# Miniprotein binders against p40896: the designs that were tried, part 7

Target 1, 331 residues: p40896
Amino acid sequence: MLMPKSVALLRIRYTLEAALARGFTTVRDCGGAEGFLKAEIRQGSLNGPRLITCGHAISQTGGHGDLRSGALPASAFDSCSCHFGQVGVVADGVPECYKAAREEFRRGADFIKIMGGGGVASPTDKISNKQFCDDEIKALVDVANSYHTYVTAHAYTAEAIQNCIKLGVKGIEHGNLLDERTAELMAELGCYLTPTLVTYKVMGSDQFSAFLGPENSRKNTEVLYKGIDAMKIAQKKKVKICFGSDLLGPLYGYQTQEFRIRGKVQTTQEILLSATVTPAEMNGLGDKLGQIKPGFIADLLMMKSNPLDDITILDEPESNILFVMKEGRIY

## First folded at step 20 (miniprotein)

Design AA6
Fold by ESMFold2, fold request of step 25:
Structure AA6 (fold): chain B 331 residues (1-331), chain A 108 residues (1-108)
Amino acid sequence: as target 1 above (331 residues)
Amino acid sequence: SKWLDGIIGDVMVYVELPEPTTDLEEIKEKLRKLAEELAKKLKEKGLEAKEVAVVVIEDGRIKIVKSVTLEKPTNDAEEIYKEAKELLEKLYDGRPVKYIFVAVSDLE
């Protein structure tokens, strides 16, 4: 990067503080958050959400094709998947997969993130290849199991999803092309789906649509609608659904719009559970976070009105949040 | 249900103690002041409540969370205090208290 580290650090500090102010007391990062940020937040020298991190996203050779495009808006569209920065790693073969996963845990990762399939930006090329071999995925899962945690995978297509979850992958990020049979398998295996529709909505908005051009704008709209359909399928088949936005850097401010998008498909209660109880369970924190019960961590929002009556108040946090409490401290 | 334990109250007041306390009389004094503040807010809105809840927090953890449903709606400070005090006295185990919340719901 050409930006001085001191400027980059100031921007990440602002991003974390803003996310906390928007009501996100815990954030799961699927690539790019450094372990020292968790330590600084834990020590109180940096205000921000509790971080659940994977360190580097792990890919095979060739898994970096669309992730390094030159323009941020085009990059976000072309790699609508996970945030993949300078901290991604490549691992080919079982020994390198063992090493890469163990290295992330050594650096403080809470889970392993892999690129498990192609994206919607180039379905023909990506859907025709498998990206990781079965033995590589199993190796990554074996390491995560040895640390009593999980692997989550970027995957869009039903075929990629099935391949990953059959080998023990616990979570699927995005999943825009999920079909009914795959959703049934996810539910049977107890897997989690984290849709991230706001990214596609933002890229299709009046502010950003000019960056796409007509053909890419049509594709972005199709990806959004396919993702909405996938969420309906997942809901119907009772797949465990988590709340996510997968927004890059300066776009983090749009993350609360995901509440509005989900309001078209889910009940208010389902949306709130997806942002509280379900992700806490996924991350082994179901007896500590996500509810207001004795013994639970005091992560609380004091709201001006009841989000069960109107979920959209969560998309306007500056007007509707009276305070944010994290671990019993008001921020 | 599990989710219903995630939302408390429609009108709420709270206090943060300078230091955690185990002095039950000090805690009751704070409850009375909170009940008076709640009653004032209800009267300003022309409302009464049928549910009173208490939440107690210390050491970053929720220690007490409980509610009671009243037979009659109220906006009277002494009635709110009485119900909050009964909840606290029944559940208080002598551990330190740092935050006290009193909330009301089921407004009419």
Scores: ipSAE 0.572, ipTM 0.832, lowest interface PAE 1.2, mean pLDDT 80
Fold by OpenDDE base, fold request of step 25:
Structure AA6 (fold): chain B 331 residues (1-331), chain A 108 residues (1-108)
Amino acid sequence: as target 1 above (331 residues)
Amino acid sequence: SKWLDGIIGDVMVYVELPEPTTDLEEIKEKLRKLAEELAKKLKEKGLEAKEVAVVVIEDGRIKIVKSVTLEKPTNDAEEIYKEAKELLEKLYDGRPVKYIFVAVSDLE
């Protein structure tokens, strides 16, 4: 995490309240959110969206979850017991993968997140890197299966995606460089794709041009323009698509721009489904969330206009949302 | 029903009561006012209601979703109220009410 733990704790209330105010009644965290936050939200001491959490994203040494520079020694990896503010943990080999996944579940994780390929905002990997060996991924999947839940993977390339999903990974985060064959396989296996186009757009903007160094900026540019094409391919091949943003630090306020970006490749109906029904199903909550039906949790948005007519309405929540209801309470 | 499919109402209004109430007559009065507001919004948008729906929320969960197709499309407050009142009388179970929502659709 780029932000000190203490600062993160001070900002968490605002971040969660702001997300709820933007209309997100449930949020899945794919790395960093601690289990105690769920308890605080449930108890009402903290206002925010319902959280679905994985704890730490599990990565190999030198993987996307390992944020150490190459010049730092192995001992520079923080082993702080508080774990707050850490996005990832490092696990190498089958025994460490077993331990890492079991520890996340012990701490209250709902699913497992792994780094299955290289990333943009990591210093020592390439986007083209396939991360973890097959036996490591299988180990993580086996543990998740024993808890009757899923593994999702950070992966950009067709190679990394195929490697993960063939080993039982049920979710792919990003997927910006997928091809038609990969999309077909994802659809066949019932895998979920969660594009996060807004993060690349924002990080590449003039306002945040200095957010990434030169190498990361190059990687960001590469995946930004391919992401739209990947969405078209995934949609065409009927891949299950979820809504995502993956914004870092001060960028959280831009999360609703994902609606606007997706409007270029998806219908308004498809986008709304990706933010309601589909992610509910992915997380085993298809009978509780995402629909207005008897027995479902009363998560509702009251809006001035119909988003089915124009999806960009949801990118201006401050002007268009009258109120957000979560579990029958108006906030 | 489009409501059961998760489709939102085309035009909606609501009121938050200062205190929860079990008084059916009070609820009906509020419902009448909501119907008037709704009718106004329909007229402003050049729309007519074809369907009225009620969503009942209890303990954070949706309890009931019920709709009725109107005999004829309308933007008249009294006609909207009549249909909404009939749904209310049918569905209300005497529990305290904090929020009242009325939604209509111009979809067939």
Scores: ipSAE 0.246, ipTM 0.650, lowest interface PAE 1.1, mean pLDDT 86
Fold by ESMFold2, look of step 20:
Formats: C-alpha cells, sequence, structure tokens
Structure AA6 (fold): chain B 331 residues (1-331), chain A 108 residues (1-108)
C-alpha cells in the first residue's frame, strides 16, 4: 500500500523541525532532499535547518547508489541515507557523468555526491568494490570545479579513498577502513572526512538489527568496529574532520548520539570544531557561519551548561538546550 | 585558546527590544537592568565572575561580540554594568540594536 503524499510531507516537516530543535541550524544533505524544501526554509514557510544539498547521489551501473534489483534482496537496504528513496542516479561513462553533475547543479545543488566505493547494504556491490573509473571521477570533479564547489564521495576502504582524493575529490563520507597512509594523504591534500559512526551503532542495536540481511549485517559489523580506530588515525594525522550521522527516517532522532560516540576519541573542542568551523569551511561559508564573531550570521545555541566541560549534554538536547537561534530568530 | 572566543559565558541574560533602536541611552538602560539580573543570579548561586561579555544582534547578524577579563572576580551589579557599558561604548557605531546579551564566565 502506498503512503498518502500528504502524510509523507508532514513527516518531512516534523523531521526538519526536530533537527532544528536538537540544535542543528545547518544540515548538509548527501542525497534525497527536494529542492523546494531549501527555499521554503529560507523564506520561513517551514521551520528547519539551513540546507546544503547535492540533489541526487551519482552512481555507476551496479554501484552503491544503483538500487535496481540484483542478487541481493530488498532487505539489503541499509541505514545509509544514500539509499533512501530516490537518493541516487546512474551515470556510466564520461559524457553521462558530465550531464548528471550539471543536471544536479541546474536543480540547485551546492556540491556533488558520488559513490567511490561499495556499501554495506547495496543490492549489487561489496565494500571492497571499486566504483567509477578514473576518467569518470575526474569528469565529475571538473564539473564541480567549474561551479566553484566540490565533490564528496562515499568510500570505506583505503584504496577507494586514495583513488578518489588523488583525482581531486575533496570530501570522504564514512571512511571507516582508512589507514595511516591514507590519512596522511588526506591531510596533505586538504581533504575532509565525515565519519558517521552512530548509524552503524544504531543499526546493530537490538531494535534495528533485524532490518539487515545476513550479508549486510556482516558488512555493518565490519565497518562499525573499525570506524572508531579510523577516526583516531584521522585525528592523529590532522585530517579535517566534519560532524555527520548519515541517519534517515525514523533513525534521525539518534543523530545526537554521534556527539557521545566522538567523545570517546576526540576532545570536546575537537568535536565542537567538527560540527561548526570545519564544515563551514568545507562548504565555503567560513566567513559567515560556524563562529560567534561580528558580521557572522546569528546562528546561536544557548545551553544550560558548557559543552566544553561535558560534550554529552549535546546528546541530551531536550534537557540542555535553552533556545536555538537561526539567522537571529529564536525557534 | 582563540577557539573559545565563540563561547559567551556560563551565566547569561538577554533582552529583545520590541523595535530596533539607535538610542544609546535606551541601550544603556537595558544593559543596567541586565547587569542587575545577572548579579542577582550570581549571588543566588554564591558565585563571582572574572569575565564579562556583551553580544549585540540585529538584522540576523552578530554586530558586537566582546569580553573583558577583570582584575578581581565580582558579583556586583554596578561593576558588571560598568564593564559591559565600556565594552559597548567602545564598539557602538550608531547602528540599530535588536538583541542585547550580557554574559559572565570564569566563575569561582
Amino acid sequence: as target 1 above (331 residues)
Amino acid sequence: SKWLDGIIGDVMVYVELPEPTTDLEEIKEKLRKLAEELAKKLKEKGLEAKEVAVVVIEDGRIKIVKSVTLEKPTNDAEEIYKEAKELLEKLYDGRPVKYIFVAVSDLE
């Protein structure tokens, strides 16, 4: 049975309002956000975070974003937001990559998201699979550069990450299996890493583990346990780290648990920078957002106590946030 | 470190003006009331503060953010007001003001 569209729209509205109430005044969406939502939020017709969007994630035939039926059953859909709904489009070969990227920018995208390696729950790929050919990645990067922005890539393994960043990809989503050499290269090239550990913790929990098939459960377990170590390596090698959760649908409320997980490996200052300064810089907004300074946009969070003393208060927003201000308006 | 410049304070009060104002005397009157509220909160908690900060917002943007570290901790309303007023007077350029925040930190 199909869900009424009016109900689906109300759920999206609730999700955006809840994210703002949890203190997220700006959210970068790596696939699936419809363009009208960005305008409605900017105009004040809808309460929600400022959205930075890529439109559809771009995948090759048989890649992580290609959700057409294959050997894996429909239960292979994972918590990774790059698979939700019509998150991705398929492009094979250099001409299709040019067209797909340009189409996303025509529709209002702020950056390009690609699949640089295999996923946990994709019906047709494995974590270790290489996705796009080098000339395809370079084509996507060339388009993004012509729009003065960037490409970010879904990638887990050291090989996939190194291939992408050597070709000019500036961001890596997840990166759970990176190694020291890869982290050194990311730091040298000025690349950004967005770990998303909470999604794997939640999908492995009692409440949600049944949604994964056996192969995807094995993939999820592999990336979960290695993700913390990868973040320690990235921090040690001074990789620029952004805050992310990669949660979708009913899981979105768990996004603040990422603060608590990161508290196990980062200082409170490092975590706060990863959620404010670093992502603002990545998206070309470092002179407008991410700090409380004259001339900056008035995005402010008033807390009951200082998160520098205890970062876990950000994982309890209903008890610890006194108000959220976005663009000078209290919500 | 310099990264902590974005942290306003541990105890804070604010006011939203019904309309943006350029009247410096009205702004100072609001600042005095905020300092009195802040001093009351500090005294109720048995605390004193060594840092005072002022934030001013208008038109969706932060217009003023400045703090000062005091020689001695205080919870006296006049001392807090004096420091906040001096910060504001030094930085105020006649543009409208909509929100005024006063915060204190370095509590003991």
Scores: ipSAE 0.470, ipTM 0.781, lowest interface PAE 2.0, mean pLDDT 79
Fold by OpenDDE base, look of step 21:
Structure AA6 (fold): chain B 331 residues (1-331), chain A 108 residues (1-108)
Amino acid sequence: as target 1 above (331 residues)
Amino acid sequence: SKWLDGIIGDVMVYVELPEPTTDLEEIKEKLRKLAEELAKKLKEKGLEAKEVAVVVIEDGRIKIVKSVTLEKPTNDAEEIYKEAKELLEKLYDGRPVKYIFVAVSDLE
């Protein structure tokens, strides 16, 4: 949702502070967070988790990152500096893909996010769509490689996932419709899966029934129930799994419910690894973050109870977290 | 040890020093107090310590993480302190210490 920049900044501050209070000492943003936020957090002018950012998700025209109404021509949506909240940018063809990826890096991105398939919340695409041509994905991957980092893709279907990972994409966001063959290939290639089950659950709930329009609600229903199965398949095939939520706007408060949902399909140990060691490794921080070892950044949660006994305590941070330590500072 | 893999303690206590210290005797005194607090918590929960771990943090980074398996499970403050003290004496290198954590685990 587009909003005035001033309002967006206020909400961002709150969102970051709240995420830290919930126990997240590092957060990866896969679309929307700009690099300047990282500087503010490092300087201490903003309290929040350490951010790993991609800037804008890169999408084709009419792709999942293109939220423009199909009823209006492209010229109706000229860029304006008065608003904030764009998740994606549009790039068509190899030259534009080069430019888009380089621009995100210029502005401080740590990795690249692409829309490799159709989405739930976008108005003009189908979930079954494969997005970008092979040369476009390759172009994006090549740029990311030149910066010694990775591309992650939004993709639901087995086809979209396979297409991305065969071209060098190292992360898959969601993956709700993956099959066993796809999971095997992901494991073989060392691709990371980031399920985001909570977003579908919350958007599909009665409380937020108006959050999605009728068509998007249908798409949401399509992927909601498949996500659990996809997790089981991925786990069975030993795919590297990261913790994710993919919540938007007023839904941010439900971030920790992902722990509760995953508790149905993963062991507590697996869930904790997905929220510490595995994502640290994915982002090149495996030697610095995600473990309590000498030389590591002192990110710690002090809790009233042991999450190994009941993972759902992490879904109740206000009652269960005594303090959050980030880089040796208690918040 | 599971401690070295980043899983620390069924029960843990800590102290933040107002200023970093290099005084080993001061650190030992803090450990004693922590051991007493820990022992109380263990007794309240009906738990006994099987392994004691010491974590030292300096300048935003973990400097020391070590554990010792106890010969016998215990919830006695003096026994816990003894083990923690011995670890500290072996591991402390004279660097400033800001945070002291003492943790006990009964993890299998």
Scores: ipSAE 0.406, ipTM 0.722, lowest interface PAE 0.8, mean pLDDT 88

Design AA6
Fold by OpenDDE base, fold request of step 25:
Parts: structure tokens; C-alpha cells; sequence
Structure AA6 (fold): chain B 331 residues (1-331), chain A 108 residues (1-108)
């Protein structure tokens, strides 16, 4: 159901405030958040984390960003700007890719997100699909380079990941089906992996299983179990790993469970680095964010207990966070 | 020191002042109270401080992160205050202070 923008804005306010209260002082959005939100947060009209945004994820027709039912005609693309935005826009061919990427930058994007492979929640694609032709990905990368920023791609399979990163994509979202060779190549090229294990866990739970149709449920199960293995492989090969959750709508409250899930594969220190230093570096902010050093932005959590002793403390922010400081202000 | 790596304090306390102050004596008094609170927390946790750190924040940025290793591990409020005070006196530049933090570590 397309939510009116007015209603969406009210929910966005709550979502941003809640994310900050959970201890996230900076958040990267990989599809849907409009650039104006950043200005509102900077001005203080909204309380929330600092946002890094891509606007809409760019997808091919029938790709992961195209959520149209296969039964709908080509004309059934809801272009109504009155509804809170689709996660994605559709671009086919080099000229449309140029236009789509430039439009996102015009609207205030910090980076470009593309759908480089099939997804779980999309109705018409398979996880095994490689999305975009080489010239299209190159076009998107070339535009991002002209703005001195990066492209990140949604990609699950080794094939899709390798295809993207060989063409200059610097980030991989999810990566649940990567293999050792792919991880080696990612490490060699200095690519960033952002696992999002909690979204699959939550969607696959008894509580939320009804939200997925049979096919999406099958796909979700497939990527859920492979995700832990992918993390192990990526860590073994010293891939740069960022923290991610990729939760939608009412599921945002489960963001901190990613800490608990990662505790099965990563040390507490590795998890904390993935949520501070590494993502700061990925976004060109390694000299400003993610560390407590002179000259850095004063983003701090005051905790009742030391998360180094127990990572699960970060999954219970309501009980364990005394305050959140963002840019020297306590919230 | 783990302070330089962004890991602040095994135990930390803070106070937010109603109004920013430039009165060093007022800041010292608040610091003393924080040291007392911190000492209490240390005793409750069965910990002793080996290092005291001061973090100064100015205009939304971290200005200074300094620490001192204690001669002897302690959970005594006066000893913690002494070291914190000395750091404060060394680092304070007369600018308005709104937040005061005291942190300690059981590591050197």
C-alpha cells in the first residue's frame, strides 16, 4: 500500500528518533530516503541520526527494484510523486542509467545504489539473476566517479558480486552467497561488504512469516542460512565489513539484533569496528567519525556497562544506554 | 592506551550543567562530586582504577583526549579527584563548560 507522503513523514520522524535513541548516530540509507531529510536533521527540525543517502535504488526493468507484478502492463508504473517513494527507479540502457544516477545526485544523493542481482522481496526476479548489462553498470559507476563517490550494489551470488566489483562497484549489500574466491577478490579490490542478517531472521520468524509469500519465503530461507557462512568467509579473507540491518517499516525496532547475530561469527571488537571505523571510511568520513580522537565529531554512547564484555548490551539499548551524544549534543 | 583507540573508560560518570560555566572552582567542585560517584561505582563493581582520562568536547568536536596512569590502583574518590583535577587544570582554557566527564580504566 502506497502511503501518502504526509503520513510517511510522521512515521519517518518517529523512525529517525527511535534509531538515534537506539544508539545510531549515523545511518546510511540504501533506498527510499529523500535528500531533504538530511537538511532537516542538520537544521534541528528533525531529531535523528546523521543520514547518508542514495535516494532511489536504480534497477533494470523486472529487476529487484521493480516491484510490479508480472501481470501488470508496462504502463502500470506508479509515477505519482504524492506517495512516499518506491525504493527503486527503473533505468534501461546507458542513457537512462546516466539520467537516473544524475537525477539522484541532483536530489542530494551521497552515493549510488544499484540492483546488481535478484532479490528476496521482488516478485519477478530470481536470486540467481544477474542484473544490468556491463555497459549499464559502467555507466552508473562513471557517473558516480564524476561526483567523487561510489556505487554500492545489491547482490547475493558470487557471479553478481564479481560482475559488479570488476566494473568498479565499491560496495556490496548482503552478499549472502559469496564464495572464497569472491571474498578474496573483494579484499584485493578493497570492496566493502554490508551484511544484513537480522532482516532475514525477522522475516523468517513465526511472527512475521505471513508477510512473505511462498516464493519469497523460500528465497528468504535460502539467504538466511547462507548469510552466516558468508560472514565467516568474508572475515577469513579480511574483507572490509560494515554493519547493516535492512529492516523495513515496522521492523526497524529490531535493528540492534544484528549485534547479537554477528556475535556468532565476529568478536565484539570486530562488530564495533564494523559499526564505527569501517563504515566511516567507506563513506569518506574516516577522519571525522567512528573514533574518539581529537578533531573527530563527538558522537558518543554513554553505557551502563561495557559492551566489550558483552555485545548483547547493544541489543538492549533501552536498558543500557544512559545517553546518546551526537555532535556534542546529548539527546 | 585504549582511550586513544576510542574505547572510553571501563567506568564513566558525567554531569550536565544547567548553564555553561567558566568558573574553574565550580568545575572542580562538580568534578569532586563526580569522582565520589565514580568511586562508589568502582567499589560496587569490585574494580580499581589504574588510569584516569579527560575528554574535552568543543563545538561538537573532540578537542582533547588525555589520560594519566595512576601510581597505584585505587577506588578512592580523593585520589581519582586529585588526578582528574590536575588534568583539568592543565587542559582548561577558560571556555564555557557545559558537560563534565570523568572516566577510569582498570588497564594501564
Amino acid sequence: as target 1 above (331 residues)
Amino acid sequence: SKWLDGIIGDVMVYVELPEPTTDLEEIKEKLRKLAEELAKKLKEKGLEAKEVAVVVIEDGRIKIVKSVTLEKPTNDAEEIYKEAKELLEKLYDGRPVKYIFVAVSDLE
Scores: ipSAE 0.175, ipTM 0.599, lowest interface PAE 1.2, mean pLDDT 86
Fold by ESMFold2, fold request of step 25:
Structure AA6 (fold): chain B 331 residues (1-331), chain A 108 residues (1-108)
Amino acid sequence: as target 1 above (331 residues)
Amino acid sequence: SKWLDGIIGDVMVYVELPEPTTDLEEIKEKLRKLAEELAKKLKEKGLEAKEVAVVVIEDGRIKIVKSVTLEKPTNDAEEIYKEAKELLEKLYDGRPVKYIFVAVSDLE
């Protein structure tokens, strides 16, 4: 369902508070968390993880982030955070792209999120569609560079990924249909991949399949079955991989299942790095977060047993986390 | 869903048909091509599999997967096709097919 804007924002709050309780002390939001939520958490007015935000995802008319027309339930089934609530902003042409990106930074964004290829449940696009013209992507990258940060792109297919990273996009969200050549290029360019495998597993379940239309069911099926293969390719080609789940609202409880799914592809050390060191580096925080060292911010989990011995204990946080510390404070 | 909570197959291939079909011989022809592609992937990785699964999707509906455990590992296209074909024949209920998936697991 498409919720009123105020209710959608309150649901994000509940999701973020629960994420902290599950051990996520820092979360990068790729759409929906406006800057005031980040400020409220920073000031202690609201309990939640440290937020790294993009504000609204930026899309072209008719693209993945364009939720207008037809009052479709697509955003409720596509758990990409860029669709949650009133997430998307539409920009066509270079001047509008400049303005949209600058507006998000004015509102407190830390990076720019764009739609680089069709999503699973978008009412108006296909997985294979190219979203922006090259000059538009370049404009968005130029703005992000002027703020000393980055653009990350929602992209599933090898073609969409390559188009984005060749134009200076630093991160790729999802990437379920990437191929070996694309993974090689990502590694060469130092790009980051954030796979979100659990999202498509949950959206394809019997519980949720009735909510997808035939075309979106087809899209989800393609990305679900290819996602594990893409992860194996990315790992083999040494792409920088970050942890992500892309789940919002009532399904946030599945976020930790991503640890278990990744255990089929990555070593426990690789998974832990993907949730700590690698995303800290991506966001310019590698000297402050992601490791337990003197002078680093005191973000810690106390576990009943060692996740290096068994990564699946992170998928059972209620039973295995003794406490969560964020900035030296126990929650 | 139970099969969703366990990730299906370690290696998989699929085809989307240009239009839904109820022609079982056409479906088998596509299945043979998928088995050939899957065998090629296994050989390129130096792997063999002991479990073969087939998934069939009609317009907008995901069907329950069916799998079989082989007596010995294989990466041979004809063996994979034979097992997948037998599963298909047991599973198929006459309704239109739009997507066909073949997956293997239990790799060595």
Scores: ipSAE 0.000, ipTM 0.115, lowest interface PAE 16.5, mean pLDDT 74
Fold by ESMFold2, look of step 21:
Structure AA6 (fold): chain B 331 residues (1-331), chain A 108 residues (1-108)
Amino acid sequence: as target 1 above (331 residues)
Amino acid sequence: SKWLDGIIGDVMVYVELPEPTTDLEEIKEKLRKLAEELAKKLKEKGLEAKEVAVVVIEDGRIKIVKSVTLEKPTNDAEEIYKEAKELLEKLYDGRPVKYIFVAVSDLE
């Protein structure tokens, strides 16, 4: 669950370098990647994708990002990487929320990540919990707006999602239990959804599920199936969908399997847009990233064959990527 | 701290190598150090274990996961290392290793 700060930093470096090798030239981190990592990558002293970071995810006492108490075994099975290392900070009440968000921006954050609902296996909350009061969410959104950026929220349930987006939250991470009404509202408000189905798939795999125990295995399977259904609803209702994996540190090698899972719900074009155009738009980079076009940053993959014919080749990057270019440099 | 506590055994230690390796002797040396750390933790708690497990991860994927049940409980580093090493040697397939975990369970 928790690891020393030095180990967490080394794990982040390795994970980022590996992600670049698998073809991810830009990564949005929802906890744990501090501003100095962005500088090291820009300077070339660390090989990795371009980073868009929130610094630390912000949580209430006893919320999803608060790892100070509760039963340790259950918390280890949560698919949300915000439990990874030093990914979260705790803030209760409006003044603390203002200060926490401003501190993340002072440290170089590009957006604010909050815990808007409970996790699958968090030590002190339940998936059905709504987190933060309305005034606290408004405070976090107000700070983000003053920096001309956005708040994204961890939330699974329709109630938590609706509460967040009505208060101005722009993005929802996971969203496994959203319903049709919620998807309609997300589309109307121009909100973004980032499903992360692969983490539940991996936790339910033969190799991994033996370690969960029967209750946690059942919970994980239910969340996976509901998440697939939620993505179908979101796609049908024209919700803006981004690509994400949210894998726990050592298991990052499964992140490309998300392409394969999405192939069961989205067209290949929709999947590619979700990994390129849509996230670039979410982060205010739609005129610079996400397309191969004159004047855009030279982020390119040379593939052995066409992913529009078979999206699953992106789940086999070692065999199918000939080279990765980021900002014109081959990696 | 251990992010996999409660997934793999009751008490666990691990190491992340700076680069993946296929050097079995290097892997065994790391395993010995992990066994020593694990034994220290057991002694600090006044516990002994009857099950030893090894997990090996490369490229973000689990490559080896196996355990053995001991005849008698132990908190001795050499006994833990011996059992973990035998599990590794039996199952190692020559692929690069990035993470090594040693865990114990069935504590008394």
Scores: ipSAE 0.012, ipTM 0.418, lowest interface PAE 8.5, mean pLDDT 77
Fold by OpenDDE base, fold request of step 25:
Structure AA6 (fold): chain B 331 residues (1-331), chain A 108 residues (1-108)
Amino acid sequence: as target 1 above (331 residues)
Amino acid sequence: SKWLDGIIGDVMVYVELPEPTTDLEEIKEKLRKLAEELAKKLKEKGLEAKEVAVVVIEDGRIKIVKSVTLEKPTNDAEEIYKEAKELLEKLYDGRPVKYIFVAVSDLE
């Protein structure tokens, strides 16, 4: 995408403000949000959720983070400082992985995101691809560990998930094609799963039929229907589950629909925990965020109705949220 | 308790003070008004409170979260106030208060 950074920043501002208005007081970005945004939010120059960021998602050449058409030359990887086009960076081999991870941390990342498998939106990979070699993943994990934080991986297949978590990856994004054995292993290792069911639903809708090309649409369909089953399996095996949406561009507005979708496979309490306590714990904030206890940050939603009675209330924030409080301030 | 795990009450009211205050009497006055508002809401919904909780926020942090089970279900403002006041008096440490929340539940 050849979007000027100036335009991108305006859209980012809107997206963050809108997310806060929808009741999200903290958001983890798994690719694209730079560290300076956190400073702007803390300083009050930008209104938005508290951000936990990884910077760029780190991918292999031709991986899910490499959005180049196969017809483009190697030099076509847009590193232009004037345009915002990619959420990822490419790193091949242990030295490049070290450098890539260290650069993200230098720029203020809180954790590392890697592409551990193929994706839907990437043009040149297959969902079934296991991405990165073992030594590359280990390198990324080692760097993250040196900063006392974690690596999370984009991964759909059981193979890709197992490969990542056995090498010390602590988070799995999506996981739509996980099996029971994989879920058991995730639970055993204390790995966090972040399903993002809404993105597939929205991208697969008639309204956005042109959003994905034919091949990506096929891939999207493949993972869409499996995601619900994956959630059931993960829940059954007591995997730690976080709330996620992974919406792209104009689709960000649908982030609350994840509550509605999850209502089909999780209890309301489980969903709420996935959006409060569990992600707080994952990010080392379990003693400060996600609960209403003395000493905790005062992040609160005042609502017209009780979401425990109907989780879909959280999918209609405009009608149901009276105010959003973040760190004791009402917005 | 649901009060401690991120969920508060079935019916809630709150007030934001223009400026943080350490005046306990002022806080009590605000609390009384909140109890009255809460009682009204309860009556409108046909509910009775079985548990009353007080939440106090100061400087972006939760300072007090405490609840009490009522001897009998009630939608009476004075009874709600009495219980909330007692909790406040017991727990208030004299720090500035910016927000006062009163919540009730009809759940046991």
Scores: ipSAE 0.231, ipTM 0.625, lowest interface PAE 1.1, mean pLDDT 87

